VH-VL binders against q86l99r1233to1411. Designs and how they scored, part 3

Target 1, 179 residues: q86l99r1233to1411
Amino acid sequence: SNKESLPFRRDVIEKVINHLRENSLDTEGIFRLSGNMESVRGIVKSFAHGEPNLSFEVHNISNALKHYLRSLDPPLIPYEFFLMLLDARKNEDAETIRNIFWKIPSDNRVVLTLLVDLMVKISENSNVNKMNSKNLSIVFGPTILKPRTPTLDRMALMTETQLQCGIIQTFIEDFHYIF

## First folded at step 1 (VH-VL)

Design a7 (framework fv_adalimumab_6cr1)
Fold by ESMFold2-Fast, scan of step 1:
Structure a7 (fold): chain C 179 residues (1-179), chain A 121 residues (1-121), chain B 107 residues (1-107)
Amino acid sequence: as target 1 above (179 residues)
Amino acid sequence: EVQLVESGGGLVQPGRSLRLSCAASGFTFDDYAMHWVRQAPGKGLEWVSAISWNSGTIDYADSVEGRFTISRDNAKNSLYLQMNSLRAEDTAVYYCAKEGLWFGEDYFDYWGQGTLVTVSS
Amino acid sequence: DIQMTQSPSSLSASVGDRVTITCRASQGISNYLAWYQQKPGKAPKLLIYAASTLQSGVPSRFSGSGSGTDFTLTISSLQPEDVATYYCQQYNSYPPTFGQGTKVEIK
């Protein structure tokens, strides 16, 4: 049984993102719809073994990427950047967000760049796929940006979640400025 | 297959509070936005509040803003509506409703049976 | 807020009749319109979304048409079980808004 968070595999994530870039831009509800959970778990297992199984329907592959990213510890955007990014978003300070992005470790930064580039391309096709920058930010905000110690206060959690989503929306909308 | 079951309604005096719950089953709860829609006796439907799948986006009707709080617990497949400072005008059947097939499409493909809230002295 | 106006407010028809209900939006909503059926004492049930897409399990005698500001729900052959109030709802812009309802009764 594998109960541990999966290791960060840049090569695997790149292959999965490239597959989704080629196959998912016209897919309605991409990243939102759950897919088949048994298939998703099998795909995530293949990621852990370094050979992603991409022969599944695209919703299963996108959901597998989402679950894989959620399993990372530390998360894709390391814990140390959490509060400073939320503070910069609260102050609507895109320059500080850009400066923080460039302090992220290089492997994480490259993966984040590929992921946000995919989100940009999906959002540009939102008339077909129904996933705009706000929709994608809701999917990825709490997935890739989270605190080391979760708050137990539900109201504080909702406030933090809105800022987390705001950061990802900023990444998508200001992509060429930040990345 | 899909079921939404509301509870917590009842008779309450003006100015007091009541909390509604909605238990969801038969779908992946944390993939969908959830809504509260109400209907005053003999009247039409009025949207009350919405919460996205991860609680990142929350919206309220102007009539309830500042008085009602929507929340969800994805681990328990449950939706809540905390209603404070209740007014006679809040008397209605409250329905829990699920967003439609496509993310962010705020039509309601499944509804609960409703729970009656009566605000009266 | 976008205002939704239904016509007529009520109608009475015979079993087998073709029934038409209209819904007008105060501004353009593309095809982001749903229709619901509410039987007395029951929760609303989705009939149609995206102006013309029939929800799974809904009888084929129900159909929807229109785009922009003018929409129509048609029941091609009214059945006794169709006695209900019908609501249109836009979901193009927040907040989602409903029409006032059209009550359909059998003569």
Scores: ipSAE 0.000, ipTM 0.487, lowest interface PAE 14.0, mean pLDDT 88

Design a8 (framework fv_adalimumab_6cr1)
Fold by ESMFold2-Fast, scan of step 1:
Structure a8 (fold): chain C 179 residues (1-179), chain A 120 residues (1-120), chain B 107 residues (1-107)
Amino acid sequence: as target 1 above (179 residues)
Amino acid sequence: EVQLVESGGGLVQPGRSLRLSCAASGFTFDDYAMHWVRQAPGKGLEWVSAISWNSGSIDYADSVEGRFTISRDNAKNSLYLQMNSLRAEDTAVYYCAKDQDYGDYVFDYWGQGTLVTVSS
Amino acid sequence: DIQMTQSPSSLSASVGDRVTITCRASQSISSWLAWYQQKPGKAPKLLIYKASSLESGVPSRFSGSGSGTDFTLTISSLQPEDVATYYCQQYDSYPWTFGQGTKVEIK
């Protein structure tokens, strides 16, 4: 199917992330618990139109951001960085991960920085919100980092998923080194 | 190519249960919301139920809420509809339908349908 | 619930004719409307989404227009393979509702 393409809108994403930074840090299960499907759909439509509707409950806004990011093609972290990030994580090479981060196109990199900074703030409040760096990595790993061609090998898929999550966890835990 | 194949339909008596399955292929199943849409003989289309890509959001038409349960198994690329307390008015062809995106409720691909007949 | 009403319920036209089908929503749905084609014994096929966006692989003779409450599907030059029932669907608000259908036949 040829679905309607959603353009990458840096300013919309920035507004949504700033709203969540102000309003979501104490919310239990933020990004993990799903919102109301109709509300999420309506909010995502507002993102696509360039006028984010932020008058909804925070779970709906966070899920709308998650779904919008998941719908991006290419993903937030462009396809060409997928295998090189997985290899760096496999080798536990934070310096190479940092070097790759700084090669990401500037609009994507700024959005990624804001998103990871939000994840850092959420994880620092995990005693209240129950979302630590591992929990956030499970949500965002497959959302912002994925291959152009999915593997058909079950073991490779499992390994790739673990590494995708590991990269996001590294971004959160080593934020001040990488970003 | 995108394919959706339904199974599990048949003749069932009122008050009993039936489980429908839909096998998906040709797309990344866990990236899309999935739906069940039905059509009574000689009638129009009626949306029945929806499930988000991660099973975190589920919706039902008022006519089936409390009786039907939608679920998915992303590892098996499969969608299910558990139908309990079946009524004569549930008689319809049931279509498995792929959402055009993560939950815009536009159905870009449909299965062939499976007939459910609820009769005494 | 938003009620979707189509007109006419059925029509007969000749090959090459311009055919128009209308769909009316009981309240404003902006542009959140899709059109489907269903041939006898087959599953529906998406033709148009967002009121006027043509789905990939659909012939250019199909077009959609409208916003708010009044919408139109047009077939600029009817072909034999276009014999089908056509449905509109709103996706603005839960629950997601379809029109009753318009049957298109050739004379």
Scores: ipSAE 0.000, ipTM 0.473, lowest interface PAE 13.4, mean pLDDT 87

Design a9 (framework fv_adalimumab_6cr1)
Fold by ESMFold2-Fast, scan of step 1:
Structure a9 (fold): chain C 179 residues (1-179), chain A 119 residues (1-119), chain B 107 residues (1-107)
Amino acid sequence: as target 1 above (179 residues)
Amino acid sequence: EVQLVESGGGLVQPGRSLRLSCAASGFTFDDYTMHWVRQAPGKGLEWVSAISWNSGRIDYADSVEGRFTISRDNAKNSLYLQMNSLRAEDTAVYYCAKDTAMVEYFDYWGQGTLVTVSS
Amino acid sequence: DIQMTQSPSSLSASVGDRVTITCRASQGISNYLAWYQQKPGKAPKLLIYAASTLQSGVPSRFSGSGSGTDFTLTISSLQPEDVATYYCQQYYSYPRTFGQGTKVEIK
């Protein structure tokens, strides 16, 4: 598809994640519940221009981060790592997942670390916010890890989706081993 | 295999109430937003209501706001629509529809249940 | 509410013809658009999401394009089993709204 992607801004993402770490850990359904789409789009536009607008309600900010990450091309985890991460997850090989993580370019790796650290903190507070590692993996699996060309084969798509979610769940549950 | 099975439709007089049920199987029900969509005989599709995975967000079409109540029971994998103060224009096939986790379009639909509101 | 308008409301074409259906949103919706196929007496089935991404299992003769306010569904070579009503749907904001539908018939 011919589409312009948003620029990758490590500085912006760091500010947004820090805001969410301070303000969202007790928020029920964080990243799951919908925001106001016009507000979300306006916030994402501010991310692209380098000054995040964080004065909005927390669900709008979390959805803006989600939308921004989905719009990145290449995705947060670059395309070249997609199949190797899926293969490592299929083999339940956390050591290989760890080794691949450390090959990711430094800016992407730092952002991924901050994002997963946020997911860990959210999941640790799941009794209050109702977002455990499985819930977060469904949100972020296909968002930050995807193939350059989507598969049209139903069985392959189901398998890939399970593995994408599984990788994020591994990142959260084995955070101190991998990161 | 994802399956959605609606029940509870029937003939009802204006001003009365009816409760629709949708039994879900083949996916982790409590991970997804669920929707009701209706279709009047010979007409197009109209979104009616949505409920998030934990019931934390609920939305209604203006035409049903204040009269219909959507709810879910995650322990029973069931979605409900309580329809009060029914009007002739509520006559439609009511579909249970599953949202995706990432984007809010409907990847699976039930077969529908017919509600006829007749004076 | 975002209004979705389809054209034409109905069409008749021959087997093998290229069929084009358009959908216009009353405001910008980016690529948050899905297309559904509904055969008589059946529930709708998802064909396309994100304006251009084909749902798995859907024949390759179906394709979608567009962004913002103008969208198109194309059937490159119409088959008898494609006789149905087709609906576009925006999922940019609540309430979720559908086009009025385009009925596709064989001559």
Scores: ipSAE 0.000, ipTM 0.446, lowest interface PAE 17.6, mean pLDDT 87

Design d10 (framework fv_denrakibart)
Fold by ESMFold2-Fast, scan of step 1:
Structure d10 (fold): chain C 179 residues (1-179), chain A 121 residues (1-121), chain B 113 residues (1-113)
Amino acid sequence: as target 1 above (179 residues)
Amino acid sequence: EVQLVQSGAEVKKPGESLKISCKGSGYSFTSYWIGWVRQMPGKGLEWMGIIYPGDSYTRYSPSFQGQVTISADKSISTAYLQWSSLKASDTAMYYCARHEGIAVAGTFDYWGQGTLVTVSS
Amino acid sequence: DIVMTQSPDSLAVSLGERATINCKSSQSVLYSSDNKNYLAWYQQKPGQPPKLLIYWASTRESGVPDRFSGSGSGTDFTLTISSLQAEDVAVYYCQQYYSSPWTFGQGTKVEIK
């Protein structure tokens, strides 16, 4: 199968994140539970056309955002930052992670800030929505942070996945320090 | 339409050099791995190695390390398999195949038609 | 290296009947961290290159008929063709991609009685 990438639309992503911020914080399994695939595809298509259709049930909108972010090439966190972020996480070096964050291009950085702020607020309501920082990191780690060269080795893939998730968890837990 | 088109059949003598090709089209050539698989006459499949054309990173099966060279030219979307000195035991069908990486598909989704290499004196 | 062993080497099945092919790995290809079996099945028709049928032990590749199904976990895997059709005459190979080097089974030839 061919990889399909959608254009990076900061304005569309911001509108979708703001909608979820206002409507999804108490939704059980937000980003984890699947939406209707046909509805999700229709919503993602509306993102590509610049006018997000937000009249759908919240699980469909959250899954559409997830799929849209996953389809971005380059990813939300550009490829050049992948290895340096993984190295900083491996060394448990939040200061270096913070320094790298501030090197991310401004449009990507603003979107990442809004996305992580949403994740922070979801995790604060985890008693209701059942989505803590670890759960959100599993969803968003491979979605917004990935290598340019696909991983072939299972051990390397395991290490990469743990570190990718660790970066997102660090973003959520140390939000006010990093962002 | 994703296609991998390989060069034509070769008849060579032991000691001769050979370079066969695999041209990709219908997809982003630099975003997928290209692997090479050998099939000796009447036998099964053997993975030889793989290359990521985006940066020319290669990984070989230990059985083929030092026996062949895998390379790619991303400007013409073509991968290569090369021998410096052929042996009669290199007689086989050679396939190229596309691979997305373990995190996505985990295996070979599109294959070339094969290049038959016959080495005899 | 992980050695892949298929059984039987060949089988003849009547049209419309079930064909079952087994594949055994010399060590587990199930990764506990992601709960995935790193096992694929390929079909090779005479004079043609192999075609991917199944990956992650049981996930059918797009466009592959639903009469093909994969099952199993760890070291023991099965490819089932629920109702054999004439176009299914081929050699079938299992492949592990758990550990380098990636290795294939010796193949199972499926013929019509």
Scores: ipSAE 0.000, ipTM 0.522, lowest interface PAE 12.5, mean pLDDT 88

Design d11 (framework fv_denrakibart)
Fold by ESMFold2-Fast, scan of step 1:
Structure d11 (fold): chain C 179 residues (1-179), chain A 119 residues (1-119), chain B 113 residues (1-113)
Amino acid sequence: as target 1 above (179 residues)
Amino acid sequence: EVQLVQSGAEVKKPGESLKISCKGSGYSFTDYWIGWVRQMPGKGLEWMGIIYPGDSDTRYSPSFQGQVTISADKSISTAYLQWSSLKASDTAMYYCARQGYDSEYFQHWGQGTLVTVSS
Amino acid sequence: DIVMTQSPDSLAVSLGERATINCKSSQSVLYRSNNKNYLAWYQQKPGQPPKLLIYWASTRESGVPDRFSGSGSGTDFTLTISSLQAEDVAVYYCQQYYTTPLTFGQGTKVEIK
């Protein structure tokens, strides 16, 4: 078997994020509730071909974005930043997190900024959509920030997962400071 | 293809410092954890610690924390195990081993470095 | 720490006969979220480094003869050599990689009787 990751397409990701910004802010369970699996698969294929199909209902589009981001190798936040971000989060050092963010390659940084801004807007509408910053951090932590090799230790994996989620929550809550 | 080549045998006196090496080849050195395993004469295997050479993240067994230092130099694809002050009880065979492709079972092993500490 | 206990400590088997080695972990090494057992088996001959035989409790390493097989789940694991050959005389170790510290069993010496 040969399984290949999808290419990083900044233009595609930006179009999808902009669509979700316009159409998903009041959608209950956005990014959490599943779309139709077959539709999601078809949409992800369209992303890989550079022409995102945005005619589907919003849960299918949001899940397609989530799966597309998860499939990226290297991930949206490149592997080299994983441990330094986790270390800064352990120390509750938002200044270091900000400094690391500004070292991320420009295309990745622009996409990350758009994605987090979307997460901020969604969290501001959590009374309607039921998705606060913690809910979104659980979805996106493991999706955009992951180690090059998974840890053996289950306790270390749990700690890493908490820190991954914590970094995304910091991005959302301190958006104006970091971004 | 994948090879781990360790430095040669050492004969030392108590109180001396020592640094032994493990050079990886035939794979992406920065992408796999490298572990150190001790085997005292006639005894079983004891895990000492592991290092991820890409960023030098190091995890130690509690029994070896503070007793040894594990490090790596990714520019020459080499991992190290170091003692500041050797004891007679450090006499053992020391193996380096690389993790498997998807977890920390040890798929590839060095030939071992015998360290003898005696007065 | 997860303690790995092997039985027996020593095993004498005639050539061509079946050898069975057991390994027990003090805690389950089955990770329920991925349904994998974090258990490996190694062979060590005198003067040589250990050699990986089995990983994920039952997956045979490439190049390892099919007479070696692993089985079990959770806390109880078995390494089986279906027809012992002279070259199989060695010490065998189980290892858990579920949690740190990584731990090995004490070893089982397999000899020809």
Scores: ipSAE 0.000, ipTM 0.470, lowest interface PAE 16.5, mean pLDDT 88

Design d12 (framework fv_denrakibart)
Fold by ESMFold2-Fast, scan of step 1:
Structure d12 (fold): chain C 179 residues (1-179), chain A 121 residues (1-121), chain B 113 residues (1-113)
Amino acid sequence: as target 1 above (179 residues)
Amino acid sequence: EVQLVQSGAEVKKPGESLKISCKGSGYSFISYWIGWVRQMPGKGLEWMGIIYPGDSDTRYSPSFQGQVTISADKSISTAYLQWSSLKASDTAMYYCARLDYGGNSEYFDYWGQGTLVTVSS
Amino acid sequence: DIVMTQSPDSLAVSLGERATINCKSSQSVLYSSNNKNYLAWYQQKPGQPPKLLIYWASTRESGVPDRFSGSGSGTDFTLTISSLQAEDVAVYYCQQYHSTPWTFGQGTKVEIK
């Protein structure tokens, strides 16, 4: 994990998500395909200064958002909700997942709503962009939802990853129910 | 006793701004969401949006997004519905109502008396 | 968006007779994970705001007379007034709260025959 913690900037994340909403829905492999590493690093640095640099190619901007979200400590979905969300997903209990969502702090909840709405729009255009709800869940599961103490057991880690992805897939597929 | 009390009737011209209010009493105002519902003359009910007064989290119906602004002032237990520029098509009765969004109880249990807004040239 | 359609648009029933109002949703409002129907019924008398009668398709709100009952599941719902009283003259609305945007039926006007 990177020990360098970037500040949680709701305003920056909103600007980046809005840019991607307007410019990325037809982009094949959005969030899956890699950008240029040097460009991604430069964009992420601009986030720290409150002025996201959105003049770059869309894969660089999407990867910068992904990197920024992954670097948040605490993560976008705070640590305290991790085990309860995994348990609810294991039990296929979408009502409990919804109730937990509404306990998330307001700034995190608003950002999560914007991010999932973007994922919904991308998945609705999967015939063009090739990114369905499952593909997006693989990208964002471990990025925004993780334990405070890393899981060391390999079998447990595999089960955990499946549930993390399952939660994000539930967010996308049941968006109008949960959000 | 739970009560929602709305501001009085308004008569406005197209292009004018307007802000109407809904004051809650008899319960913890920050523990419930407030929704706004429009009823055009002789027609049914349309959900416009909701607000959580505790943190001002606001959700709009897609058809009303950008057409109105919903806000709240928790210090005086009051929610607001605002237009920057009224149109004749905004002529309607506007209700505020209480709900528990996120608790799987998105039905409206208590309603204000309504504010009649008439927009004519 | 889920479209709610009520039938009939208006209904004239004699005092003491059964009144039946139907509400159909364009897609299911039953949530399979909790087996609940996200449907409510409201009563609106002339010059008054709507009043909640029933939620979860069949749960009667506190203070609502037991002559009012809700039934149905999925896409087809019914509000029944077992013995119509004079004070029941009103417009009745169904509402789904399964999916945003929340939507109402067009209303059914109940009058004395």
Scores: ipSAE 0.000, ipTM 0.567, lowest interface PAE 12.8, mean pLDDT 89

Design d13 (framework fv_denrakibart)
Fold by ESMFold2-Fast, scan of step 1:
Structure d13 (fold): chain C 179 residues (1-179), chain A 120 residues (1-120), chain B 113 residues (1-113)
Amino acid sequence: as target 1 above (179 residues)
Amino acid sequence: EVQLVQSGAEVKKPGESLKISCKGSGYSFTSYWIGWVRQMPGKGLEWMGIIYPADSDTRYSPSFQGQVTISADKSISTAYLQWSSLKASDTAMYYCARYKSGWFGELDYWGQGTLVTVSS
Amino acid sequence: DIVMTQSPDSLAVSLGERATINCKSSQSILYSSNNKNYLAWYQQKPGQPPKLLIYWASTRESGVPDRFSGSGSGTDFTLTISSLQAEDVAVYYCQQYYSLPYTFGQGTKVEIK
């Protein structure tokens, strides 16, 4: 069953990100607009087998990457960094965010660097693609940064979500300082 | 107290391999980045690279990428600098140092240095 | 790479007099979001490793005497020794830690007249 989390495949993620970097920067609503659900599921299955199918329309490939990253357990940014990153963002402490980034395990950090570099390039073309740093942060905040035990308190969840998005926005806007 | 202790002086011939060490004590070794700095005789300081001992992530100066290997063994709190094939131009004092504020910062504690002499 | 240039290469100062060392970066090392300058100063005495004196351009490291002070912002920085003591004879280096690779100035030798 594919209901359980998929294995972390750095090689697959790198191939997909490189493809999107070359082919998606001018695509309106990239990562936000839905792909064909059947195509997305087929592409995600190909990731599990180590052979990403990149012959599909770009919205299908971008959504497949998003679903794959969301399915990772532990997430791309390991659970142990969740609270310390939220605390640093709450204090508007980009310096501490930078320090925490460099503590992330090498494979995760390389993938995170490639992903954020892609987000930076997309945001630089936001006049065409309509995806600025805030739009991208809403997509990727909860996808790559999440707690081991979700809160059941609605107000706490709202605050956490704002901080999660804030971390990703900081990564994009301060990329050359942090990365 | 916090201390970085480096291995002793080395005298080598061109083409030989070498691995020098830097042992940390008095602090959590895996919590701090360790950097390597070269000082050629009578010259200034050159930053070579950095390692995070917890996961062995390394970053090199472009001038040293491919010329040296930086590694660490967290089980014995020791960082290493290694050459596969030494050149006479590698003759220098080599320092290890700890980063105070994390990877991006100032170097607060320094080893005593390891003098490497490479001559035919 | 950010190039760090110090001036002068050497200076001779009488005991009790002020010594001033300058350091220039080829580009700004001030990070606008936190308003910090990513600059450190080190002292190196013959036969010894360097010792951290100043970081964040103007913050004195614990145990460093008050006569040492750092100033400047952006591209132009200064290390001042307000009243030179015999023990201050050394080579002084500035270093930027704004971006990789981290780079040092060429050093300034401070001697007694």
Scores: ipSAE 0.006, ipTM 0.545, lowest interface PAE 10.8, mean pLDDT 88

Design d2 (framework fv_denrakibart)
Fold by ESMFold2-Fast, scan of step 1:
Structure d2 (fold): chain C 179 residues (1-179), chain A 122 residues (1-122), chain B 113 residues (1-113)
Amino acid sequence: as target 1 above (179 residues)
Amino acid sequence: EVQLVQSGAEVKKPGESLKISCKGSGYSFTNYWIGWVRQMPGKGLEWMGIIYPGDSDTRYSPSFQGQVTISADKSISTAYLQWSSLKASDTAMYYCARHGYYDSSGYPFDYWGQGTLVTVSS
Amino acid sequence: DIVMTQSPDSLAVSLGERATINCKSSQSVLYSSNNKNYLAWYQQKPGQPPKLLIYWASTRESGVPDRFSGSGSGTDFTLTISSLQAEDVAVYYCQQYYTTPRTFGQGTKVEIK
């Protein structure tokens, strides 16, 4: 089959994130637990066509957002920022991470800000929803931040994945400094 | 070395449009943010907003969002501040300044233009 | 938005004497992960643009005389001119660059007594 090209739709993503902010903060395993695969597929299609179907159970909507973001090419955080963010994280340099964030194109940055704000609110309720900053970083690290050319070396991939997750964890934990 | 040169003083009437400029030299223009700061007569400094000339990403203070437009033309190393319709309350000195932001080396505004005086009166 | 408040609004100091200007932020500008205060001081002389004096609360900008020093952390900051010279007559502004929007204090005018 053919790979489907999904368009980046800021307005759709904003509507979905706002819905999740209003309906998911106390939902156990939000973004971690699977939804119904047929429902998720249908919801993702609705995102691509500009009319998000938000009438589904919250796990279906959260998984649809996750899969939609994962399908974006270029990713939410554009390819050119990948190595510089990983390098900054490796050096534990939050100033450079903040500086790079502010260079991200405005539509991507607005979406990233809304997404991370949602992750902050979810993590603040982790005693109820069981999703702390580390849990959310595992979900979103590889989803929104990825290389143009993936490595085939397992050790390099594991190191990259840890740094990708580390960037998202830094975004959540230092939100008010970075954003 | 680094220099920011602003356009000359302007005298305008309410309702008129205006675009003032800030030309950078002596550094990589596309690698540093350019900010705009207003100073009303006898008053302090107000941060208006900032632009990254490399991709024209702009950020505004909430107080200035929708009041002005900040833009840049990287081919001539020039940033702009513009109004679609001036008000008497826009009478002020306007400074551009380079934000030492790119490599984490020089926050905050390390080099300033000489200022552009804008007078709006009937 | 972080509100910056300076005190006093103006002060008169004799040549060679110490001048002290205070700046308070409505919330902390100390970033705990790097232990840096995102606070700067500027000098503005009549008819001139502002000039950066100090950043990260206490780091002197290149070319700034050693009589200028910054101190403080979190929400309370001080600019000190240890021995006021005639050329130091100016308005001084503190600025936070911890969050967007960047915000300035209202300014402190330093005059010779």
Scores: ipSAE 0.000, ipTM 0.476, lowest interface PAE 17.0, mean pLDDT 86

